VHH binders against q9y6x5. Designs and how they scored, part 147

Target 1, 379 residues: q9y6x5
Amino acid sequence: LPPKLLLVSFDGFRADYLKNYEFPHLQNFIKEGVLVEHVKNVFITKTFPNHYSIVTGLYEESHGIVANSMYDAVTKKHFSDSNDKDPFWWNEAVPIWVTNQLQENRSSAAAMWPGTDVPIHDTISSYFMNYNSSVSFEERLNNITMWLNNSNPPVTFATLYWEEPDASGHKYGPEDKENMSRVLKKIDDLIGDLVQRLKMLGLWENLNVIITSDHGMTQCSQDRLINLDSCIDHSYYTLIDLSPVAAILPKINRTEVYNKLKNCSPHMNVYLKEDIPNRFYYQHNDRIQPIILVADEGWTIVLNESSQKLGDHGYDNSLPSMHPFLAAHGPAFHKGYKHSTINIVDIYPMMCHILGLKPHPNNGTFGHTKCLLVDQWCI
Short names: E, the ipSAE of ESMFold2; O, the ipSAE of OpenDDE; V2, 0.75 times the mean of E and O plus 0.25 times the DockQ between their complexes.

## First folded at step 7 (VHH)

Design w4 (framework vhh_7uia_1; at its last look DockQ between E and O 0.18; V2 from the best seeds 0.00; counts 0 for: pae E 14.4 > 2, placed apart)
Fold by OpenDDE, look of step 8:
Structure w4 (fold): chain B 379 residues (1-379), chain A 123 residues (1-123)
Amino acid sequence: as target 1 above (379 residues)
Amino acid sequence: QLQLVETGGGLVKPGGSLRLSCVVSGFTFSSYAMAWVRQAPGKELEWVSSISGSGGSTYYEDSVKGRFTISTDNAKNTLYLQMSSLKPEDTAVYYCARAEYKYGSEWSPFDYWGQGTQVTVSS
């Protein structure tokens, strides 16, 4: 029988939460499996880009999901969380569930993972749920486990997505110990439910499970705001994305817009597209706008309105506060092994290996994950 | 200063129809997903329907599928719920709420609520 893999994402689970809070269920999961303490995600450290990077092994400039909000100047199309179902945005890459499904005697399932309710390269997951935040984790879990257990062809790859602790992180800020303790306790309980369900169905011993996240969360404040309206008239540009990385489409001369913004704040770096640092791998795509603003950690770019968020993400991907973790369990993984760091794009070639899939060209390095796998030599 | 105001509730016979409206103020209406939720006497809050900010996606609980239709008028900052073939079990206070947290939205779903409008289905 072909190997099976369940990929689970808890949105916005900052890596150091594991050090600062108690997770009895997750710790038990880790104890019987592996842990990568820090996953260096892609810039921008936002939900759509990073989730697509996990399942493609590509940087944003390559897979084309460069932000949660995008604009294509040629087609005049917009991408956002409320408008994410046009294959136009996703077709610059092939996600792993498509690759998996095109194999014989295999199918894929998804519970609200970004892009899974969209036909990509004319292929949509055999089983999927349309995104609905009102659907409980339990219902999502029930569907996923049903598909894993009863499908023909068998589901060999499945994804499960949950919006916490990201939503709460935005609301309370990651430094709110009281509220975040409650939120993270619930997350741990959900992990407990997941494990219990898998055991009840007899899937636990043979199913590979990865629990990860797309990004972390940093503390924001009303005292750390960058008001663009103080630097440039709104009529001179179109805002495609705002904070903490703003994408600027000039309505006047680009140089003039740049010059008005370059000294706007000492807590914000302003880049022409061609000058974006190479380390971000965020340059070679037409969907990246001509000017990018990057706020320092904990600073919020605003217009004449103040942000009410106490936490945010999207900052420099080298910041520890932006990093998620990865834990895994199953026959492909060692038991009781901890690893310090991998790149988020490294997850794709690892998953392909586990599933016996030929990976598409990607930016990941399989060598970075060899120590996690029982069938590989640890470098 | 955010406000949601529901109207359109009332008494109707089984099989009848009602149209609920929710006028939104204090935020960009089209930027947020919206939802209808309801609470019957002695029961928990129940999700009924949602619509994406763009209006391109609609969602319904199973019990109201085919009977209820959610829609928006962005120009009027108004959310609607067209209810048809009403049943006694549809009796509840219906609330308009700023809804769906999707992939990095600012807030959790249902962070703002209206006062509610009473819908009573009875012979």
Scores: ipSAE 0.085, ipTM 0.543, lowest interface PAE 2.0, mean pLDDT 93
Fold by ESMFold2-Fast, scan of step 7:
Structure w4 (fold): chain B 379 residues (1-379), chain A 123 residues (1-123)
Amino acid sequence: as target 1 above (379 residues)
Amino acid sequence: QLQLVETGGGLVKPGGSLRLSCVVSGFTFSSYAMAWVRQAPGKELEWVSSISGSGGSTYYEDSVKGRFTISTDNAKNTLYLQMSSLKPEDTAVYYCARAEYKYGSEWSPFDYWGQGTQVTVSS
């Protein structure tokens, strides 16, 4: 009977929420499993890029989903329709569900994970749901568990995506203790429902389950705005992505646009593409624009005050506020083990190991996750 | 250059229905997620609903789920919000907005906004 893995994402679950709020169901999950306290995500710290990094083990410059809004200068295509089934945007990498289906006679199942409703390298998840936020967590869970039990070839890799606490993080900001407490308690209850459902169906003891997230959240304010219009006229550039990382496509000479922007705000760094810090691994892709603006934590780039968000992400991936966590339970994992930190790209080779798959070339390091696994020696 | 024009607001009794429309021009409508955002008197902006450019993915604030339906007519470059079972708490100025992020519940940043249309729910 082949090993099985369920990968669950709660969008925008900042790692330190675990220290500031009570999670009785998640804590019970961790007690008999493992916890990685911080996962260092990839830059840009946004949903689409980091969800694709989890399942490919690649930096954004390598997998091609470099932002939630993208422009490809070679083909002149614009990505800003999340339900667009154009494989062009996703074909620069091979996600784990494709590897799972192509290397072994196995099926994959997906409830709303980014990219799973797109045919990638002519392969779509064997079972999937078209993205629809109105579909309840319960319905997503019911479909995933049905597919895990009633599939031929067997479903060995399944994904489940949930939009919270990201939505509430944006709406209320992470410092709103009253509202965030309610939201996070609801998420903990959903984790309890997940465990109970798996136990009822006889899946719990033989299924590997990873609960993680793509990024964190930081507090924003109307007192921390960068008005791009005060620095440069709209006629000089096309805006591909706005905040907190602005992607600028010049309509005039690139150096002239750069010179207008470089001293615009003390709370924003301005980079020519070739000058983007190497530590970001955000340079070698045609979808990364000639000029990138990176706002300081908690600062929002606006065009004449068009943003009202109280929380945001996308900032420097060295910031602890941008880090999610990873918790896991199942036959592959130790019980009661806590680990400090891994890179988000390390999740992919670990999952390939658990499933017995040969990983595609990737930026992860299997050694970083060895201490989590029962079949590995930990130093 | 870019223009978003909202219509369809008005006075309605509790339990009633209204349909808001937003006609967009100056960009390829189907290439962008669109959103409805509202502001009640004396309150902050509240995101209401978003739809992908293809119209296949929709998301709603919890208080409006089951009562409001967001939809698009890409041929007419028009975004709609069908509101039913309206409550006094739904009283607000409703704005049509173009969204950068389209997946999940992330509603910001919005880079272009309409002028707004007033919805008043009272007896």
Scores: ipSAE 0.000, ipTM 0.212, lowest interface PAE 15.9, mean pLDDT 88
Fold by ESMFold2, look of step 8:
Structure w4 (fold): chain B 379 residues (1-379), chain A 123 residues (1-123)
Amino acid sequence: as target 1 above (379 residues)
Amino acid sequence: QLQLVETGGGLVKPGGSLRLSCVVSGFTFSSYAMAWVRQAPGKELEWVSSISGSGGSTYYEDSVKGRFTISTDNAKNTLYLQMSSLKPEDTAVYYCARAEYKYGSEWSPFDYWGQGTQVTVSS
């Protein structure tokens, strides 16, 4: 039978939620498949960048989606709701659904994964939903399963995106056990619905399913604010992105702006672009601004003295609180295997292998995921 | 300087209508999702409605669907909330807020807030 893959993201699902909360449906999914306990994501640990890294295998500097809010100095474009469907932003990479549907007798389907409603390299997902956060998980799942089951040419790669637990994580913070237990129970019920639907439609035994996320979540507080206005006048810079990684475009001499910011807070690192740590792989793209500010875990950069955020992400990708998990089930995967860590960029070459696709140049390492796969020798 | 200024609140009888306005300065208005959030006396903040930066996608809390309409006028840098069929439980301070990113649920993170405008629905 032709290999098929469904890639599912629950946004903002921190890896250690699996240990700290009850997930009967997800744990049953894991029991019959594989688990990667921590996925080391890419810096910055934001939604658009990490979702695109999963499907391209590239660091943010290489695929060009470097933040959720961006400015391109060459074209003078801002990344926004009205410009997020502009292929300009996405065309620095080739996501897996484009490669997949260019193969003979194959198509791709998408339910709201970032970028799937954009014609990247003049190619849009064969079947897709325009992004609309009001569309229920049930409707997203219904469309995906109908496309997987009834399309010609057959859908061999599909994506499904859901906004939780990210939205609730921001609202309540990950330490609010009462509210997060309620939220995470609802998500586990959705996973149960997913598995049940696939079984009822006869898809479960022959479909490979990956359930993962883009990042985690850390607790914030009104007591952990960095007030940028107290350190520098607005006239010296243009603010492209604010928190927890601020993107600063100087209006005056860059060194003068750097010196005004350098001692603003002991809870914030200030980097000239050339001094951004090499381990971030976050330097070689014009959309990365000349100065970035990186707040310490749990700290929020603000312009005024208030913040409504009780949880946030975007911090240093070495922080365990920023790491999601990966679970998978299907004919390509072992049953009952647990693996400690992979890099998020490793998911792309693994998916290409499962689908029999030649990967584009990327930063992932196929060898890191071999132990998950039944057709590979794990060493 | 970034500013969000709400107007249009007041006292209204049950079943009445009001239009709230939020005039925005200091950022490219169409680049961000915008929201209305309310706080009733002694209660927590509650999301009411959101609109994408393009104006093409609107979202509503269940209790206001069909009664409230969110919209924008990009030429005036203004966010609106048209409220009709008002009920006493709609009594609150209404805040205009800017969302940090495009994707989100009913409680998207908001990084900038106005000072609020009081809406009071009573006989």
Scores: ipSAE 0.000, ipTM 0.260, lowest interface PAE 14.4, mean pLDDT 89
ESMFold2 (binder alone), look of step 8: mean pLDDT 81; pTM 0.827

Design w40 (framework vhh_7uia_1)
Fold by ESMFold2-Fast, scan of step 7:
Structure w40 (fold): chain B 379 residues (1-379), chain A 124 residues (1-124)
Amino acid sequence: as target 1 above (379 residues)
Amino acid sequence: QLQLVETGGGLVKPGGSLRLSCVVSGFTFSSYAMAWVRQAPGKELEWVSSISGSGGSTYYEDSVKGRFTISTDNAKNTLYLQMSSLKPEDTAVYYCARAEYIYESGRWSPLDYWGQGTQVTVSS
């Protein structure tokens, strides 16, 4: 029988939460599975970019989802609506559900993972839910488990996305222990519901389950604001994305815009596109704007003195606060094994191996995840 | 030193095909947008097609859509323009050009380097 995999994402689940809060259900999952303590995500450390990197194994400059708000200078298209269904934005890569459907006589199922409600290279997930944040975790879980158990050809790859703890992380900030404790307890209970549902349906023993996230969260403050309006007048540029990575499209000479910005705040770095650090792998795409501003951790770029979130992400991917974790359980995985760090792009070739798929060219390294797998030797 | 060298032009009958090549040197090819622009006898310079530094995005002037295909080979530092279903109106000198980024309106600014051009003549 073909192997099956369920990939679950809890948006904005910072790795350090595992050490600071109790997760009895997640700990039971890990006890009989594997834990990667830190996943080094791609830059910028935002939802859409990192979710697409997980399923393509590519850096953002290669897969084309370079931010949650984008402008393509060649085609004049804007991406700023999470419900935008234009395949143009997603067609620079081939996500694993498309590969799964095209290489094998198999189906894919999706509960709201970014991109799964869009036809990519004329292929949409066999079963999917249109993105709607009001749909409960329980309804998403019920649909995914129904499709895993009652599909022809069989669903071998399924995804499940949940917006928390990201929404609460933004609202309260990760240092609000009272509110975050409540939110994270609810997430742990949802993990318990997931495991119970899979067991009741006879899926648990033969299903590989990965629980991961796209990024972490850092504390922001009204004392840590960068007012872009004090640096440059709006008439000189078009703003494509604001914070904590500002994407600037100049309306005048690029050098003149750069000179107005470069010394405006000690708490942001200003880069011409060709000067963006190579380690970010964030340069070679039309959707990366001519000037990029990168705020220091915990600093927020604003156009006005008001309207700030207490938590944010998008910062330098070397920051541990930006890192999620990965936990996994199933016949492909060792039991009780802990690993320190992998790159988020390494998840894709690992998942392809588990499913018996030939990966498209990617930036991940299979060797980094070998020690998690029962059919591999890690010396 | 920065250099752009176009080749592949020639005389072709209406409905025929040609492939233009542009070999570039002296810069990181994938860091820049590349374009083909043309100048017909007695007319202004006209933008034809562009390709992003990533190679993921291509854009075409309306009169050449479906007939021309722009592509790159980053390993060879070469930009191509595959031209099919050629018309007498396609007769022009074709130039390879480099841009920092591609402007929205079909106007090419800033274009900082251009080659010497290659002549394409479409006639019986």
Scores: ipSAE 0.000, ipTM 0.115, lowest interface PAE 20.7, mean pLDDT 87

Design w41 (framework vhh_7uia_1)
Fold by ESMFold2-Fast, scan of step 7:
Structure w41 (fold): chain B 379 residues (1-379), chain A 125 residues (1-125)
Amino acid sequence: as target 1 above (379 residues)
Amino acid sequence: QLQLVETGGGLVKPGGSLRLSCVVSGFTFSSYAMAWVRQAPGKELEWVSSISGSGGSTYYEDSVKGRFTISTDNAKNTLYLQMSSLKPEDTAVYYCARAEYTYDSSGTWEPFDYWGQGTQVTVSS
């Protein structure tokens, strides 16, 4: 049988939720598979950037999706996460579904994964759904399983994306145990449905399944606001992205804007682009603005207003609250193995190995994930 | 010290090819957009082509599209312009330029903060 892989993302699934809540279906999945307790994601710890890093193995500065809201200084184009389908934004990297279709002459299938409804390098996922948040998990799963069983050339790589627990994490905050317990229990039930559907359709024994996420979530508060309007007047800059990483495009001399911002709040760091810490790997791209503001964990940057969000992400990727997990099951994976940490960019070369694809140059290290795999020697 | 040094210009016959190179030093090459800008005798500066710091995005003036190719070698800190099917109208001094990102730039290129010395391209015979 040719190797097959289903990659599933539950947006905003913070790693330590696994220790603080019960997941009977996920624990049964892990018992016969592998668990990576923490995945160190890329900066900034946002949805579009990290989902694209998973499927390209690249830092954001290399794949070009550097935020959920972007401005490209060379072309003067603006990107918004609401309805932007311009291939321009996605063309700085080659995601795994494109490689799968071009190297192996096989099909890919996608239910809502960011970028899969966009032609990238003139190639779109063989089967896909146009993004629509109103489409149920069950409908997404039905389409993915139909395509896995009824495609020619065969679907060997499939993706499935779900918006929770991120939406509820923003609304209630991760410390709201009552509401988060309800949401996380529902997610566990969806994992149970996924496993049962794959078993009933005869897919379970020969399919590799990865369940992961793009980032975590941290608690925010009305007591932890940074009012940017108290720092600098709107006439001096254009705001490209606001919180918790503000992207500032100066309308006057960059040094003058920097001087107005640098001492405004003890709860944010202000960086000129060339001074952004090397460990972020967030500098070498035209879509990264000349001045970046990075709020401390749990602090929200606002424009003379209150924030309604009780949870957020986007913060420093060294923070455990920003880390997701990875669980996997299937013929490629060991059974009952627990691993402490990998980098989110390591997922791509691991997936290429499982599918027999030659990875494009990437920032991942295959050695970091080889202990998860049955065909690899790990000492 | 920050420097941009162009080479590769010369005299070529119509229909010929030339490759211009711009070696940069004193800054992180991949952190900046780079461009080629030309000036024909007695005319104003004309933008020719630009490339993003990542190398993923390239743009061309309509009259050179399909004939010229802009590229970078980040390991060598070098910007290239491969010119083919050269016409007498391409005769100009070609400048390598670095773009600093500002809000008030207009047109198809960013305001340039550093320029090379220029290299002469002459298409005649």
Scores: ipSAE 0.000, ipTM 0.129, lowest interface PAE 21.9, mean pLDDT 88

Design w42 (framework vhh_7uia_1)
Fold by ESMFold2-Fast, scan of step 7:
Structure w42 (fold): chain B 379 residues (1-379), chain A 125 residues (1-125)
Amino acid sequence: as target 1 above (379 residues)
Amino acid sequence: QLQLVETGGGLVKPGGSLRLSCVVSGFTFSSYAMAWVRQAPGKELEWVSSISGSGGSTYYEDSVKGRFTISTDNAKNTLYLQMSSLKPEDTAVYYCARAEYKYLSSGEWSPFDYWGQGTQVTVSS
């Protein structure tokens, strides 16, 4: 039988949550599998960009999903709807489900993973659910396991996305121990449900399962606001994205806009596109705007308003608060192995190896993940 | 010095074909999207097609989709626009452009920083 892989994402699951809260079901999963303590995500540390990096192995400048809100200067198109189904935005890369369907005549299945309800290079996931945040985890799990168990050609790659703990992280902030404890216990229970469902269906022993996330979460405050309206008048620019990374499209001289912004707050960095730090890999794409503002950790950029967000993400990808984790279990993975750090772009070539697929050119390094795999040597 | 030189324009009958070429000097295509932009008599500039630098992904305005093909030859530093099933409405000066923001002397920002001189395409019986 061909190898099978289920990729699960719990949005906004900060790596440090694993050390500060109890996860009995996740601990049992890890005991018989592997744990990567920190995954260094791509900049900007946002949902759509990082979910697409996981399944393409590419930096955002290369796969084209550079933010959750985008403007393409070449085609004059705007991306502002989280459910935008225009293939234009997704066509700069080939995600793993497309490769899986085209190389091996195998099927893919998806429960809400970003991009899976869009035809990309004229190929849509064989089985998918249109994005709807109101659909329960149980319904997503029911569909994904049905497709894994009863499909022709066989489903060999499946994805499952869940919006928590991101939504609660924004509402309560990651430092709210009472509320976060309740939310994270619920997530651990869902992991228990997932494992139990796979065992009941006889899938557990032969299925590779990866549990990961796209980013972390940091504490915000009403006392840490940057009012952009105090820096510059709206007539000078078009705002493409606001916080914590603002994307500025100048309506006047770029240098004049830059000069109004560069010294406005000690808690944000202002970059001309060509001056964006090379380590971000956030420069070579038409959807990256001429001026980018990057707020310091825990600071929120606003337009003459208060912010009720107690937690946020999107910040510098070097920050540990922005890092998720990766846990995995299955025949491809060692048992009881703990690894310190990988890059989020490394997940794609590892998944291609597990599935026997030839990866498209990508920014990941297979060597970084080989210690997780039973068929590889660990140095 | 950076230069874009278009060739291949001319007079063609409706339903005919033309291939436009743009020879680039002073940079490579790997870091920049390249575009074809046209201006019909008495009309504003209209974006026609773009090609991404590193991946070779192509994009088209709806009215030319299926009829025009954009491509590059990196060894020759050349951008092409293969035009088929030409219509009178395609009559315009066609410009090769590099996709990068620039402040123009007109006081506006342009999504294209360098342009060729243009090549005239006339579709008429």
Scores: ipSAE 0.000, ipTM 0.109, lowest interface PAE 24.2, mean pLDDT 88

Design w43 (framework vhh_7uia_1)
Fold by ESMFold2-Fast, scan of step 7:
Structure w43 (fold): chain B 379 residues (1-379), chain A 125 residues (1-125)
Amino acid sequence: as target 1 above (379 residues)
Amino acid sequence: QLQLVETGGGLVKPGGSLRLSCVVSGFTFSSYAMAWVRQAPGKELEWVSSISGSGGSTYYEDSVKGRFTISTDNAKNTLYLQMSSLKPEDTAVYYCARAEYRYTPSGEWTPFDYWGQGTQVTVSS
């Protein structure tokens, strides 16, 4: 009987929310499973980059999804969010569902996980839903559980993605206790629904379930804006991505563009591509632009306008506010075990081990997750 | 030709009601999420409400939730916004917009690729 794994992401679920709000359903899940309190994500701390890092075990410079908006200087292609289904952007890595399908007559299923509605290396998830934010969590859960029970070859790897609490985190900011309490209670109720559905279908005791997220959220303010138009005229450059990490493609005189930007704000670091800190692992890809601007936590880069965002992410991955958590339950996992920190790239080799798959070369370290697993020697 | 035409705006007293309509042509209406976006004088564009192409899912800005209702009549290619308990703060030009998705996988507001000309709503004495 092959092992099965369901990977669930609640977008923008900051680790610190677990400390500051009540999650009765999630706490019951953790009590009989494992909790990793902080997951150190990859830079930049954005949705597409981190979701692809989870399923490839690679830094962004290696898997090629380096931002939510990208420009490839070699091919001159532009990537924009939800409408770009060009496999070109995703083909620099092999995600776990592709590996799963190419080994031992297995199927994969996906409800909205980034990249799963795109053929990658000529392989698309066996069962998938085309991305549509209007589709309810219940409908996504119904499809995933149907595919887990009624597939040949069997679905051994399934993914489920939900846009909250990220959407509300942007709208209200993480410090809005009234609105965030309501949103997070709804998410906890969805986790309860998930567990109950798996129990009713007889899947709960034999299915490995991981609940995680791609990044956290930090409070923004109209008092913390960096007006890029006050630094440099837009005729000097093409803007590829804006905030909180701006990707600048100079039109003329790269050095002049850099010199106009480098001292414009005390709340923004300006890097030539070759000077980006090594700790970011954000340098060796044609989709990383010649000049990168990195705003300080809680600061928003704007173009001579206000920002409606009261929360944002994308900031330095050393910031605890940018970290998600990981919780897991199932036959592969210990019960009642708590771990402090792993790297987000470590999730991929752990999942490959659970599924019995040979991982592609990756930046994760299997040793970092060994103590979570019942079949491993914990040092 | 692709067109979005808003009607139903006007002057209304605080606590009053208005129904905005947007008639669309040139694309398959039921295949796209639709939105209402407003702009008050001297302010930025503010998203108000969205509806899925099927009409089955609706979303609202918190300041209008319980007061405004978004709906569609797919047979008539028409988007509606029923506004009740109107406040002076609701004074704005209201735009009908076409959206692929309200939220992208990136957690950003969806880009609205087509906009109408707008209809003025003024809430005053």
Scores: ipSAE 0.000, ipTM 0.133, lowest interface PAE 18.8, mean pLDDT 88

